# VH-VL binders against GTPase-activating protein rrc-1 (rrc-1), part 1

Scores and structures below are computed, not measured.

Target 1, 194 residues: GTPase-activating protein rrc-1 (rrc-1), of Caenorhabditis elegans (q20498r280to473)
Amino acid sequence: LELTDLYMRTGKKVPVIVEKCCASIEDQGIVTGIYRQCGIQSNIQRLRAKFDSGAEPDLHEFGQRDIYSVSSLLKQYFRQLPNPLFTYQAYPKLIEAFEKEDSLSEKVESLRFSLETMPEAHYRTAKFLMEHLTRLCKSKSLTDMTSKNLAIVWSPNLFRPPPTLNGADTHLLSGLNVHTAICDFFIENSESLF
Positions, changes and structure headers below are counted from each chain's first letter, unless a header gives other numbers; antibody chains are not in Kabat numbers.
F, E and O are the ipSAE of ESMFold2-Fast, ESMFold2 and OpenDDE, as the mean of both directions, binder to target and target to binder. V2 is 0.75 times the mean of E and O plus 0.25 times the DockQ between their complexes.
Where letters were taken out, [cut] stands.
Atom coordinates printed by the task and the answers are left out, and those that the model quotes come from them; centres of patches stay.

## First folded at step 1 (VH-VL)

Design d9 (framework fv_daratumumab)
Fold by ESMFold2-Fast, scan of step 1:
Parts: structure tokens; sequence; C-alpha cells
Structure d9 (fold): chain C 194 residues (1-194), chain A 120 residues (1-120), chain B 107 residues (1-107)
């Protein structure tokens, strides 16, 4: 289900699956390679089915046993959104603002403006996720996951060019590098951007 | 072959003790929480006790608390239920059951049951 | 303790008919409700968990619905092997309780 449709249905700006997975990972995910190491597919599918049915499984006990399945579930959730977290609509503006050669302050202002044009559910969920990743970076000495490492594993799940953007097909490798760079920037500057 | 096999049931006098065992095969035992569920002759299902995959957490129905002890030996793939101070009301078929996940308390795999009869 | 009340106690139907079984909780169990099938002399079999999710290997004719306090198990077209006792179970709050059962028998 698209984020805005889910928000209209539930009244929750941030999906329960996002809130619960992030809480579990901050509690139990200070482990080597969090978000890089894969979980167990059958566990991921089982948990996903529970959240999709409106249930709220207890991730405290589960996270103690298999936190990598929780982190894999969260990445899969974002990857499978019909409209990506940073939306097809905002994509061109975000890339343009990020690639401009200007001061840090001017770049932050331009990106903040573009982010604020996103639908409420997308903005609030992006804020929630980026702040979660920023907090996780404080434990990089234990996890071995820097903001750059997190951006590498997260960016493919968050950014997709609009299907009609012909130029992206011919420059996919450049696009992939830009997605990692902008994601890294968002993690490092989440406090200023959201 | 994934299965649960109960043993240890039998006839015991009121106040006596029995230990039930459930031998597990075909899956990683330590990944699953386990329960004992009983059914008195001609009656419905009653949850009795549960244990987490690691064995660190145990749960009991009020009717058996203080008398029954659930335990597991993950190295032997075996679940146990130690039953002390047995009463006539404990007469039932005892099933061991596997949680569908680590601790969801739904049971996707059941043994065939072992009959415990408490009678003089 | 959350009490689960199943109705009817007995449902008499013919093969090919639709069966609708009810389970009502004394307080909200959200969607934390499962359905089991038990045949005489056999162990229970999980049919539905979290109100509407079909367990592995369970035929499509079985479906669950509901949330909060009112839940339904539907068998769209009864097969001979479906005549059995059905139990609901909640895991919303400890102790985890079962309903008293509904017997689906041949008319």
Amino acid sequence: as target 1 above (194 residues)
Amino acid sequence: EVQLLESGGGLVQPGGSLRLSCAVSGFTFSDYAMSWVRQAPGKGLEWVSAISGSGGSTYYADSVKGRFTISRDNSKNTLYLQMNSLRAEDTAVYFCARDVDYSEWYFDLWGQGTLVTVSS
Amino acid sequence: EIVLTQSPATLSLSPGERATLSCRASQSVSSYLAWYQQKPGQAPRLLIYDASNRATGIPARFSGSGSGTDFTLTISSLEPEDFAVYYCQQRSDWPYTFGQGTKVEIK
C-alpha cells in the first residue's frame, strides 16, 4: 500500500512496521554489519505478513533472537513501496538541489525546501528513518557501519527515478553513485534537513 | 521429517509425579518457543505452559503454577514437563506444540499426545 | 483472562455448503487470533493465524476475518474431510486461551 493511502486509512504519519522495526534495531541492532547482513527469508516473510494483516508482532523477543531479519524486513518494506520514500515527484528536484555547486548552507536550504513539498506521510517517514540512521551512526565503532556504509546499503531502497525519465537509463551507474551520495548527506545532516 | 513425539504418560495416583518428554526432529529446535497444551477427555484445549527458544523464559497457567516445571535441552532436541502434586483434574492428553515463530504463541506443529491419568 | 466464546456449538451441514463459524472475545484481541481443526483421536491442526493468514498447506476454501472482539472462520464449500471440531485461540494477553469449540457435522 502507498504511504499516503496507508496514512489516510490509519491516521498514523509513520507506518507501524517502520516505527517498530527501528525501535527494535536501536534496542538490539548494535551488532556488526547491521543492515548489511541478510536475515532469514522465511522469518522476513512471516513478519511481513503479520504487519500487512494489521497485527503488531512483538519484536523485542524476536529481535533478541534474529535482528538481521528485522533489519532486512525494514529495507524490503521501503524497497517495495509503490511510490519510493523520496517520491517520483520530488526526485528531479532533490537531485538538482544536491548536485548544485553552492555552499553547505545553501544546499541544505534548497534540499529542505524540496523535502517539504513531499506528501506529509512521505516527509514524516523520511524524517523518522533518517534520524534513526543518524542515531545508529553513533555506534559505528561497534557496528562497523558508517554513514557511508549505511548509505550504500540503504540508497537502492529509497531512490528510484521516475519511469519516464529516459536519461536515467543511459547513466544508471552515475545515478547509483548520486543516490549513495545524497543518502549519505541526508544521514549526516538529518537534524538540519528535517 | 518434521515431527514431535511425546512420551512419559501413564497412570499415577493423586499427589504423585510424572515427567513428560517431547522428542523433536526435522527443524532447528532452539529457534522455536514450545508449549504444552492439554485436553481432558471429551473437553476442549487448555494451554498449560510455554518456554522460549533459549529456555530463558517460562510461562504457566494458574492451574499448574508451582506444581509443573517446563524445561528444554536444546543439545538433545527434547522438551520436558515435570508434573508434581498431580490432581484428578490434571487427567488429560498432553500435546507438545511448536510456536509458528520464536514467540508468537500460535502452534503450527503438534505431537500426537500422551495420556496422563490421575486416579486412585 | 480473556474468554473466547464460539458459536454455534454445533453446525450441521451437507458437503458443498458454506460454513461460517464465529468466535467472540470478552475484550479486544486486536488481530491475534488463530483457528485450529481437530478430528477425533488426532492432534489439532493450525488453519489460520493473526485472524486472516492461512497457514502453510491449508486449502484456499478456508478463510478468516475479523478484528477486535468478533472473528469468523469461513469454509466456502465443505469437503468430506472438513467435518471436525474447530477451535479459536487468542495470544493477545496471557494466559493464552482457547474457545470451547464448534463441531461441524454432517446433516
Scores: ipSAE 0.000, ipTM 0.404, lowest interface PAE 19.6, mean pLDDT 84

Design f5 (framework fv_refanezumab)
Fold by ESMFold2-Fast, scan of step 1:
Structure f5 (fold): chain C 194 residues (1-194), chain A 120 residues (1-120), chain B 112 residues (1-112)
Amino acid sequence: as target 1 above (194 residues)
Amino acid sequence: QVQLVQSGSELKKPGASVKVSCKASGYTFTDYGMNWVRQAPGQGLEWMGWINTYTGEPTYADDFTGRFVFSLDTSVSTAYLQISSLKAEDTAVYYCARDLDYEGYYFDYWGQGTLVTVSS
Amino acid sequence: DIVMTQSPDSLAVSLGERATINCKSSQSVLYSSDNENYLAWYQQKPGQPPKLLIYWASTRESGVPDRFSGSGSGTDFTLTISSLQAEDVAVYYCQQYYSTPTFGQGTKLEIK
């Protein structure tokens, strides 16, 4: 389900899978390469099926055994959203706001305005995820995951340009770089942006 | 409409090999795991293992290691079961079955079955 | 492996009467965090593949007649056919999916 449809069905602004996985990772995921190391695919899909059925699995014991599957599940969940977390609709505005030649404070203000145009479920889930990643960065000496490292692994799961009818993928490398840069900026400035 | 269509029956001599196919249609092939289930004549159902259609990784139940190989051709949404060095005890109907979880949940759609007969 | 044991091995019931098939698991298939039982029931008629009837112990698959119902929790489960019809003659299997999938040995249901 896309985030807004899920919100309308459940009444929850942030999906249970996002809340449960983030909590598990903050409790048990202060380990080398969190979000970079891959989990076990069968474990990921088993957990995904439980959440998709409406269950709220207890991840405490599972996280002790295989936290990398929990972190991989969360990335996969965002990657597979029909409308990306930062939405197809907000995408051009976010790119424009970020690439303007502005001071830090002006960039934050422009991005904040663009983020506020997103549907409520997308905004609140983005806030939840970015604040989670900001907290993880405080443990970078233990995880070996800086905000830049987290942005590299996370940005492909959060940003997709709107589908184009007439174009080829002629600017892929530039798009990849800007997605990572924006994501890194969001992680470093989550408290100011959300 | 979801369908799993298997290849036709096979009659083989001991020591030969057989390759059974299971062609999926009506859904995204890589979103669901594919399982193999065996049923010997007059006997119950026995889970053989599954293949992760997203990664191509097979997992075999303990009794089905060695001679049994699960594989895929994702371009035609088809899963395969190959049995080498056939024995009389391999005589059975072999079913492919779709699960909702790549590790094996309940099976909502089944192929029609492929009878493999191994006789002298 | 979780061992699934069905009873009886065979059962004869008159048309219109209630049929009851039991399934016992060697360990609990109830997952505490979602409070769901990881148990399914299948119907198999001669020459046909198994057909899913019930999943999550009591949820009826779409298109399955209301006369079929599943009940039970933990280790003891029951499939009930409230009013047997001629078309219900089949072998019935329970299956757990709490761990590596395993099936019961089957219960053959026939008309008296």
Scores: ipSAE 0.000, ipTM 0.447, lowest interface PAE 15.2, mean pLDDT 84

Design f6 (framework fv_refanezumab)
Fold by ESMFold2-Fast, scan of step 1:
Structure f6 (fold): chain C 194 residues (1-194), chain A 121 residues (1-121), chain B 112 residues (1-112)
Amino acid sequence: as target 1 above (194 residues)
Amino acid sequence: QVQLVQSGSELKKPGASVKVSCKASGYTFTDYGMNWVRQAPGQGLEWMGWINTYTGEPTYADDFTGRFVFSLDTSVSTAYLQISSLKAEDTAVYYCARESYDLFEYGMDVWGQGTLVTVSS
Amino acid sequence: DIVMTQSPDSLAVSLGERATINCKSSQSVLYSSDNENYLAWYQQKPGQPPKLLIYWASTRESGVPDRFSGSGSGTDFTLTISSLQAEDVAVYYCQQYYSTPTFGQGTKLEIK
């Protein structure tokens, strides 16, 4: 279900699956290659089914046993959103703002303005995720996951060009350097942008 | 056919070590966690812990830390239980048991035949 | 740890009659978020490993005869064998998987 539709139905600005996975990973996920290493497919499917049915599985105990499945679940959730986290609608504005400004302060201001035009559920969920990744970067000496490494892993799950861009592979486009660069910038500057 | 086959019985003296194997077949080894369960003669079942077969990370019940080590050899679909500094109280049948697909994190749907470890002087 | 207590310790029932085994947990094993009881029942025959009979308190494992049924919720659970057969002679264990797994002490079922 799309983020705005889910928000309208539940009254929650950030999906339960996002809140629960991020909490589990911050408690149990200070491990090598978090978000880079894959989890167990059967565990991911089982957890996803429970969240989709409206259940709230206990990820504290599960995370102690298999944190990579929790992190894989979270990435999959974002990748499969009908409208990406940063939305098809805001996509061109975000790319333009990022590329247009040269100074850090002006880039932050332009991006912040563009982010604030996103629907409430998308803005709050993006804020939640980016702040989570910023906190995780403080443990990069233990995880071997810098903001750039996290951006490489995360950007394909967060940015998709609008469907109107014909003749291009969406998966390849989501891996463009600009997507990684803007994601890295968001992780490094989440406190200023949100 | 899904099955778990364990190594044969062991007779050890106190202070020795033992390594029990559990070989899986008929399924993808790394898709299911492996539990270890102990049963002393004439006693009930006692969960010792489990190992994530994909990551190799073990989780031990509080009573089974220190002398007990869970490990894997994924190339041959085999899980191992090693017990060091054996005591008479370790005399038991040791079972490996596969995580049940239907039981979320826990539960055991396929069991090994058991390995009797006898510790006596 | 959650303590699982079974009753009775042993039970003798005539062939064709109903057998009931009880299991109590020291705290609820009903998970409010998914509304499931994290409770399983196992059968162990002499010289054999345990066999999963029932999970989620009342769901029968594939291949388990209809005469076996589980019921209960929260802290109080029952395993029922509606018409005892000779092959049902075994020790039965309840197990919670709500937290760190723990087993009941077992109930030995014999023919009267």
Scores: ipSAE 0.000, ipTM 0.455, lowest interface PAE 16.3, mean pLDDT 85

Design f7 (framework fv_refanezumab; at its last look DockQ between E and O 0.03; V2 from the best seeds 0.00; counts 0 for: pae E 9.2 > 2, placed apart)
Fold by ESMFold2, look of step 9:
Order: sequence, then C-alpha cells, then structure tokens
Structure f7 (fold): chain C 194 residues (1-194), chain A 121 residues (1-121), chain B 112 residues (1-112)
Amino acid sequence: as target 1 above (194 residues)
Amino acid sequence: QVQLVQSGSELKKPGASVKVSCKASGYTFTDYGMNWVRQAPGQGLEWMGWINTYTGEPTYADDFTGRFVFSLDTSVSTAYLQISSLKAEDTAVYYCAREDYDFWSGYFDYWGQGTLVTVSS
Amino acid sequence: DIVMTQSPDSLAVSLGERATINCKSSQSVLYESNNKNYLAWYQQKPGQPPKLLIYWASTRESGVPDRFSGSGSGTDFTLTISSLQAEDVAVYYCQQYYSTPTFGQGTKLEIK
C-alpha cells in the first residue's frame, strides 16, 4: 500500500507502524547496534502479521524480548513501499541538488525545495523518520551508531532509482554510495531540511 | 482453561483426502498462532508450519508445500489441516499446537491430543 | 535448518536418582542481542501429546515440578531431573525456535 493511499484511508499523515516502531526504539532501543543488528526473521514475520491484522499492538512486551526485530520490521516496511519514501519522482532532483551544491546553506535550501515537491504523506513521514534518526544519533555513545552508520543501514530502504532511468541517465547519477551520503546529510540536517 | 480438541482418528486409502480439525477454547483464538506438528509411528516430532489465526495466512515448512493445506473457521475457533492425495508415508499423528503472538516465541505452550491418520490399502 | 541432536537416545535411571539429557544444536541458538537461548524442552508421556517443560533454555513453565531444570547456552544444553519419579517415564524432546522450528530426535527415559 502506497503512503498517499494509506493517508487517504486513515487520515493519519504518518503510518501507525512507523509511529509505533519509532516510539518503541526510542523507549527500548537505545542499545548497541540498533538498526545495524538484524532481528530474527521468524520474529519479524510474526510481528508484521500482527500489524497486518489491523491491530495496534503494544510493542512494550515484544520490545523487551526482541527490539532488533522491531527495528528490522521498520526498515522492511520502508523497503517494501511501492513508491519509496523519497519518491521515484523526487529522486533525480534530490540527487542533483545534493551533488551540485557545495556550500551547506545552498545544499540545504536546494534539498528543501525538492523535498517539498513530495506528496504530503511522503513529506510528513520522511520528516518523522529523519527526526527520529537525528534524536537517535544523540545516543551514539550508547548505541555505537553514528549518523553515518545509520545512513549505511537506512539508505537502501529509502531510495530507489526510477525504473525508467537508462544508461544516459545513469551518467548523471553518482556511484552506488550517493544514497548513503544523502541519507547521512538528511540525518545531520533534518531540523533545517524539514 | 485452555483446550485444543482435535477430531478423531482417520483410516484412509491412498489417494483419498482427510481434514483434521482443532477446536480451541478458553482463550481468544485470534490472539495466538496455530501450528501443526507431525509424528510418524515410532518417530520424533516434525514442524509442518503455522497459520495466522487473525488473517488466515498460512506458512508451510518446505517439505509440506503442495498436498497440505491449513485453514480456519474463526466463528467456531477452529483450525483445520487438510491432506490431499494421501500416501502411506502420511500415516502419523497430527498435532495442533498454540503459540503466543505477544511473545513471538516459536515454542508451543498447549497441544491438542493428536489425530491419528492411517493410510493403508 | 538447525539440526538438533540429543544424547543418549535412551536412558534407564533408578528411582530417586538424577537423569541428564543432552541436546546439541548445529549452530548457536543464542540471540546475543537479547542474550536469550531460543530452546525449549518437552515431555511426551506414553499415549499423550508433548507438554512444554522449559523455555528460554532454563525457564520452567508454570506447573512444572522443581526437579526439572534446564541449563546450557549457545549450542549445548542439558535437561536435568534431580530425583527421578515413576511418572517421569516419557520421551523428552528439545526444540530450537531461533529459526524454523526443529526438534531433537527424542530421548526415551525409563526406570531401571
């Protein structure tokens, strides 16, 4: 289910699964390697089935037992979105804005304009997630997860090049690591960008 | 009190089908996963898969894809195992076993009494 | 899949004596992130379904007598019955739930 469709059905700008998983991580997931360490696939599958049932599960008990499956589920949710969080439509503009601007203030301004072109549900959910990751970085002494470490594990779940890109368009896109770099920039600058 | 009550023994010929029932009581049926476990005569326990009792979505172990079908009737708190195209090697006791969703644990706290399915000519 | 191997296959123990059943997994079932071993023990008395005894390797299920205890970590686990009683005649199974559930082959416990 696309984020815009979910917003239209529920009236909620941020999906319940995103809100509940982020809250659980902030309450119980200030632990070594959060988002880097994987949960157990069977636990992730069972937790996803509970959310799919339409319930709003209480993650307190589950998180005490297996917080890494909560964080893994959240990454999986974003990876499976039909249109990624930072939409196919915004992708080329975001990459270009990030690569073309050299100064911090110009880069922030250009990226902010591009982010504001996204549908409301994508914008609000991106804001929510990036602010969550920024807050989590304040606990890096406890988690061993810097903004760069979080960007490494998060960027594959947030960005996908549009399937219509071809070899000519590929020449305009920087190498495989640009997703990590832009994600790291978003985490470090979320307050200015959103 | 939690109870899982299974249907009675079945004697079948090769090629037939059978449907084993597992009726749950004493708890909220849709709050717990239902697993199926096979025990061939004189053998140990073999996990067959499970079914999400709220959504009805089954998951099968690799060796149990094809002829084995899990289903539900939540209106009567009952899970079903159907086996088609029965073979002699399907002769076994079939158990239903409950798993707590809130713990997402993978161990089974309550078991049905078992249903013996015998396949012979 | 994780292979669970029990030893011995059968065991005869005198009433009141200690019975020890071992279970070894082909890979670790310790989830280091929560420091829990995903291992359970079941008792199956003759003509009955399995009954949960121990989960998380060492936690007794409600109503299980104190003479049953579980220990071990990682790949090596032990079920101990400290003072064997006649009603303990059964087949005992270990089971991992770290991944797709698998059971040991069972250990038949008899009275000498």
Scores: ipSAE 0.007, ipTM 0.567, lowest interface PAE 9.2, mean pLDDT 87
Fold by OpenDDE, look of step 9:
Structure f7 (fold): chain C 194 residues (1-194), chain A 121 residues (1-121), chain B 112 residues (1-112)
Amino acid sequence: as target 1 above (194 residues)
Amino acid sequence: QVQLVQSGSELKKPGASVKVSCKASGYTFTDYGMNWVRQAPGQGLEWMGWINTYTGEPTYADDFTGRFVFSLDTSVSTAYLQISSLKAEDTAVYYCAREDYDFWSGYFDYWGQGTLVTVSS
Amino acid sequence: DIVMTQSPDSLAVSLGERATINCKSSQSVLYESNNKNYLAWYQQKPGQPPKLLIYWASTRESGVPDRFSGSGSGTDFTLTISSLQAEDVAVYYCQQYYSTPTFGQGTKLEIK
């Protein structure tokens, strides 16, 4: 389900699954390798099914909380969005803004503008997620996860080149590390960008 | 020096499973992605997918979903390719190939020696 | 997926002569933002794995002899061996990594 459609149906700018997972991780996920380690597939699927049914799932499985399954679920959710968190439409603008601007201030301004072109649901969800990741970075001494590490993990789930509709207008660079760089930048500068 | 050493040749019957290993040495295993490439006898190279050695997340090419599984044992700097429900057309040399994480370049600078998997009744 | 087509399929060249292998992509592999071509060349000898020769279309991998060179941009690329040596007998592959990696069908280079 598209983020925008979900927003239209529920009136919530940030999906419940995102809020619940992030809250759980901030509470109990300050552990080594958070977002790096995979959860239990059966638990991930069970949790996903509960959220998809519209129920408020318990993030405890078999009498215990599986934080890695929660983190994996969250990544999976974003990965499976029909239109990525950072939309196909905004993608070219974000790439251009990041690559062309040399100064920090100009880059921030350009990226902020590009981010604001996204639909409300995408913008709010992106803001929420980046702020969450920024908070996690404060605990890097406990998690061993820097902004860069988090970016490496998250960028594939948040960015996708737009489908080749008209050839010259699409940046189908699957082997480009620009997504990770942009994601890292978003985490490090979330307060200024959102 | 950088080395990728793969497991030995395999002879399997249709329907069986095989697991090929690729042990890396001479560099930090988690600093580079690991790709898998298939080459049927007398044929060209075919990209199968890759696994993120840092996160453990695999990505499969469209033609290599379902029966193919990438996995890791980072404690021994080893990547694995498992093929289940083997078919005759799976007969090929399978290569592991390294890709630089820092650049996510998409080209492969070091290769394993290859593992021949023969599927025959 | 981007389709890579090499030409010729096979080539026989005399020792000391120039060998030229072409590679064409179904769409441009030039990224205009950084002006780089996401194109690599590999050499594969019998019974051996592929060996990286060229990346970014024209950058020679460390340890690769100077007689090997890559050129081209956009959709048309060329691997050139300025003076063919006996050890250069192999199959050569181009590969794009602009999108999902794909290889050319290979060019078999032999001594005439």
Scores: ipSAE 0.022, ipTM 0.679, lowest interface PAE 4.1, mean pLDDT 91
Fold by ESMFold2-Fast, scan of step 1:
Structure f7 (fold): chain C 194 residues (1-194), chain A 121 residues (1-121), chain B 112 residues (1-112)
Amino acid sequence: as target 1 above (194 residues)
Amino acid sequence: QVQLVQSGSELKKPGASVKVSCKASGYTFTDYGMNWVRQAPGQGLEWMGWINTYTGEPTYADDFTGRFVFSLDTSVSTAYLQISSLKAEDTAVYYCAREDYDFWSGYFDYWGQGTLVTVSS
Amino acid sequence: DIVMTQSPDSLAVSLGERATINCKSSQSVLYESNNKNYLAWYQQKPGQPPKLLIYWASTRESGVPDRFSGSGSGTDFTLTISSLQAEDVAVYYCQQYYSTPTFGQGTKLEIK
């Protein structure tokens, strides 16, 4: 289910799975390799089934026992969105703004403008996730996950090239390096961008 | 006291259907998952799948898709296993077994007494 | 699926003696992040359902006598009964829950 459709059905701008997983990880996920280490697949599927069925499980106890399954669930959730978090529609504008602007302030303004064109559910969820990752970076000495490390693991779950781009544009816009770079920038500058 | 009480034995012909019940008592039904495990005569244990008692959503092991249906009635704390188009190889004791959602453990702390389903012509 | 293999298929032990049952998984059931082995042991007496004895490889279920103990890590696990009693005659099963649950084929324990 798309984020906008979920918002229309539930009235919530940020999905409950995103809110609860992020809270659990901030409480119990200051551990080595958070988001890099994979969880247990059976635990991930059971947990996902509860959320998909409209249940709102309390992740406090589960996170205490198996936080890597909680973090893996959150990454899987974003990876499986039909329209990526940053949308197919905004993708080329975000990449262009990131690559073409020279100064930090101009880059922030251009990216902010592009982000604000996204549907409300995508904007609010992107803001929520990026701010969560920014907070996690403050614990990088304990987790061994810098903003660059988080961007490496997160960018494939957040960006997918639009299928309508021609071959040349796809080579330019679908590069793994640019996805990681823009994600790293978003994590480092979340407070200025949203 | 936690109890899982299953329905009585069934004797069926090939092609018939059967519905086995598992009634829970002594705990909050929706706080625990319900699993189904079968055991053919003289054989070991085989996990069939589970049903999420909070949501009602079933999950089946690969060998148990199609003819097998897990369902529940939360108002009477009962889970059901229905088998359609019965075959001789479905002859087995069918167990319901409880799984703790708090741990999402994957091990089963309480079991029903079992229901023998015999399929013969 | 993870395949669970028990040995021996059957075992005869004298009353008061030590019984040892082995279980091997086709891949590790140790989750490095929480350092837990996703392995359980069950006892099944004739005409009865299985009864949980051990979970997390070595944690004894409440009410289970302390003569029962579990040990091992990764792929190799052992259930030990330190001093066999007559009521311990049963088939014992190991089960992994690291992935989709699978059981060993069972070990039949008899009195010599």
Scores: ipSAE 0.007, ipTM 0.514, lowest interface PAE 11.0, mean pLDDT 86
ESMFold2, look of step 2: ipSAE 0.006; ipTM 0.566
ESMFold2 (binder alone), look of step 2: mean pLDDT 94; pTM 0.955
OpenDDE, look of step 2: ipSAE 0.016; ipTM 0.556
ESMFold2 (binder alone), look of step 9: mean pLDDT 93; pTM 0.950

Design m1 (framework fv_pamlectabart)
Fold by ESMFold2-Fast, scan of step 1:
Structure m1 (fold): chain C 194 residues (1-194), chain A 120 residues (1-120), chain B 107 residues (1-107)
Amino acid sequence: as target 1 above (194 residues)
Amino acid sequence: EVQLVESGGGLVQPGGSLRLSCAASGFTFSDYWISWVRQAPGKGLVWVGEINPDSSTINYAPSLKDKFTISRDNAKNTLYLQMNSLRAEDTAVYYCARLYYDYGDAMDYWGQGTLVTVSS
Amino acid sequence: EIVMTQSPATLSVSPGERATLSCKASQSVSSNVAWYQQKPGQAPRALIYGASTRATGIPARFSGSGSGTEFTLTISSLQSEDFAVYYCQQYNNWPLTFGAGTKLELK
């Protein structure tokens, strides 16, 4: 279900699955390779089915036993969104804002402006996720997951260029690296951007 | 044709132990969570526990967690329930049941059950 | 643990009539409720999951409804093979819990 449609249906700007998974990971996910280590397919599918049916499974208990399946579930959820978290519509604005400005303060200002043009549900969910990743990054000595490492595993799940964008454009070929760079920047500067 | 066949039930003295087996056929056993459910004579269904495909996650009913052990051997398509310190209240038909993949913990196929009788 | 309460304990009906069975949860279980049919000497058979989705091979006369704490199983145009005990089960939270059953008997 698309984020805006879900928001209109539930009245919640951030999906329950996002809130529950992030809380579980912050409680039990200070472990080596969080978000990089894969979970167990059957556990991921079973948890996903419970959330899709409107249930709110106890992820505190589950996370005690298998936090990697919780983190994998969250990445899968974002990857499978019909409109990506940072939207097809905002994609070219975000790329331009990131590439145009070279000073930290101006890059933050330009990106903040572009982020604020996103639909409410996308903005609030992006804020929630980025702040979650920023908090996790503070434990990098224990997890071995720096903001750059988190950006590498997360960026493919958050950014997709619009399907109509011309593949002959040189900027599309460099997009794989720019997605990681933007994601890393968002993690490092989430408190200034949202 | 999905089949689950339980075995290993019988008469046991209080304090004794039993190991039940559930042999699966007609589906890819290693892809499914499987539950144990028991039913005392003339009473309702009581969930015992469940195990995921690769045995990394095993959930138990809280009252049974220190008494029963669930395990599986995917190479033999077999599920096990090790029961220790049995008491009269453990007398029941024990069923294994396959969890429905897409919709959580609903149990789509059940075995015929095996009777465990704990005499006092 | 979540307690599932089924009512009535016994329902006496005639073939061709409609039967409505109730299941109430002590706290919200969303739509994560399954229904099972059990005949004497037999294992339970899955009827409904997700409160309203029929399991494979289950006739259209069986329908489920409800969400949150109130659930119903309806059997329209009862047939002789439908006389059995029916159990509801929540799978929203561990431990999984069943109702005590409703016995559907011939009037």
Scores: ipSAE 0.006, ipTM 0.471, lowest interface PAE 12.4, mean pLDDT 86

Design m2 (framework fv_pamlectabart)
Fold by ESMFold2-Fast, scan of step 1:
Structure m2 (fold): chain C 194 residues (1-194), chain A 121 residues (1-121), chain B 107 residues (1-107)
Amino acid sequence: as target 1 above (194 residues)
Amino acid sequence: EVQLVESGGGLVQPGGSLRLSCAASGFTFSDYWISWVRQAPGKGLVWVGEINPDSSTINYAPSLKDKFTISRDNAKNTLYLQMNSLRAEDTAVYYCARDEYDFWSGYFDYWGQGTLVTVSS
Amino acid sequence: EIVMTQSPATLSVSPGERATLSCKASQSVSSNVAWYQQKPGQAPRALIYGASTRATGIPARFSGSGSGTEFTLTISSLQSEDFAVYYCQQYNNWPLTFGAGTKLELK
């Protein structure tokens, strides 16, 4: 389910799967290569199916044994959203705001304005995830995952250009680099942006 | 008192079809993943497949995927196994088994008594 | 698929003795291993899950250990009702797979 539809059904602005996975990773995921190392496919599929059926599996004990499957599940969840976390609609605004502004303060203000135009569920979930990654980045000496490294593994799961933007958007061919740069900026400045 | 009761087994000719049922009682059936497991006479246990609470996810043993179909009716607390194109090697006792509720599910905390399917020419 | 190999195929022991049953996985299954007891004409009964946790109602004489690829079921003081076939099962990967079983018989 799309984020807004899920919010309308559950009354929760942030999905349970996002909340529980992030909590497990902050508790058990200060390990080398978190989010870069892959989990076990069958564990990811089984865990996903439990959340999709409305169950709320206990990730505390599971995370102690297989945190990489928890982190892989979270990335897969975001990658498979019908409308990406930062939305098709906000995509061109976010790219323009990031590239247009010269000063840090103006860039933050422009991006914050664009983020605030997103639907409530997307904004709140983006805030939750980015703040989670910012906290995780503080443990980079233990995880070997800098904000840049986290952005490299996360950006493909968060940004997709709208299908109708081909040929009208000159950044499409260099989108991978821009996506990583924007994601890195969000992780470093989450407190100011959200 | 958790109970699972299989039925529908019997003698069937090679190439035939058969539908097995598993009636559940003593627990909230709609909360659990349920599996089918079979055991050929004098042999070990072989997992057939599983179905989640709302039927949105059904997993099969790769060798059996196109031959068997698992379904459930939560209103009737009943699990089904539709078996088509049966062969002699499908002769077995078929058990339904409840997956433990927690995430570490995959071990079977309760089993039915089994129903025997005999495929003979 | 992950292959579970149990040894020995048959173990002959006397009441009061210690029985040790082995189960090996073809690749790591973490601690996601269960053990079942099956008596003739009966359905399997869960004994152990998570490699070492006893299922509800299972006597303390049954204990499990192991992780990764090597697992052991131990019955510390064998009772007459313990003569049965024992199966290990991995639930780390799909498809779920069982060992071929170890038959515990009276010497």
Scores: ipSAE 0.007, ipTM 0.492, lowest interface PAE 10.9, mean pLDDT 86

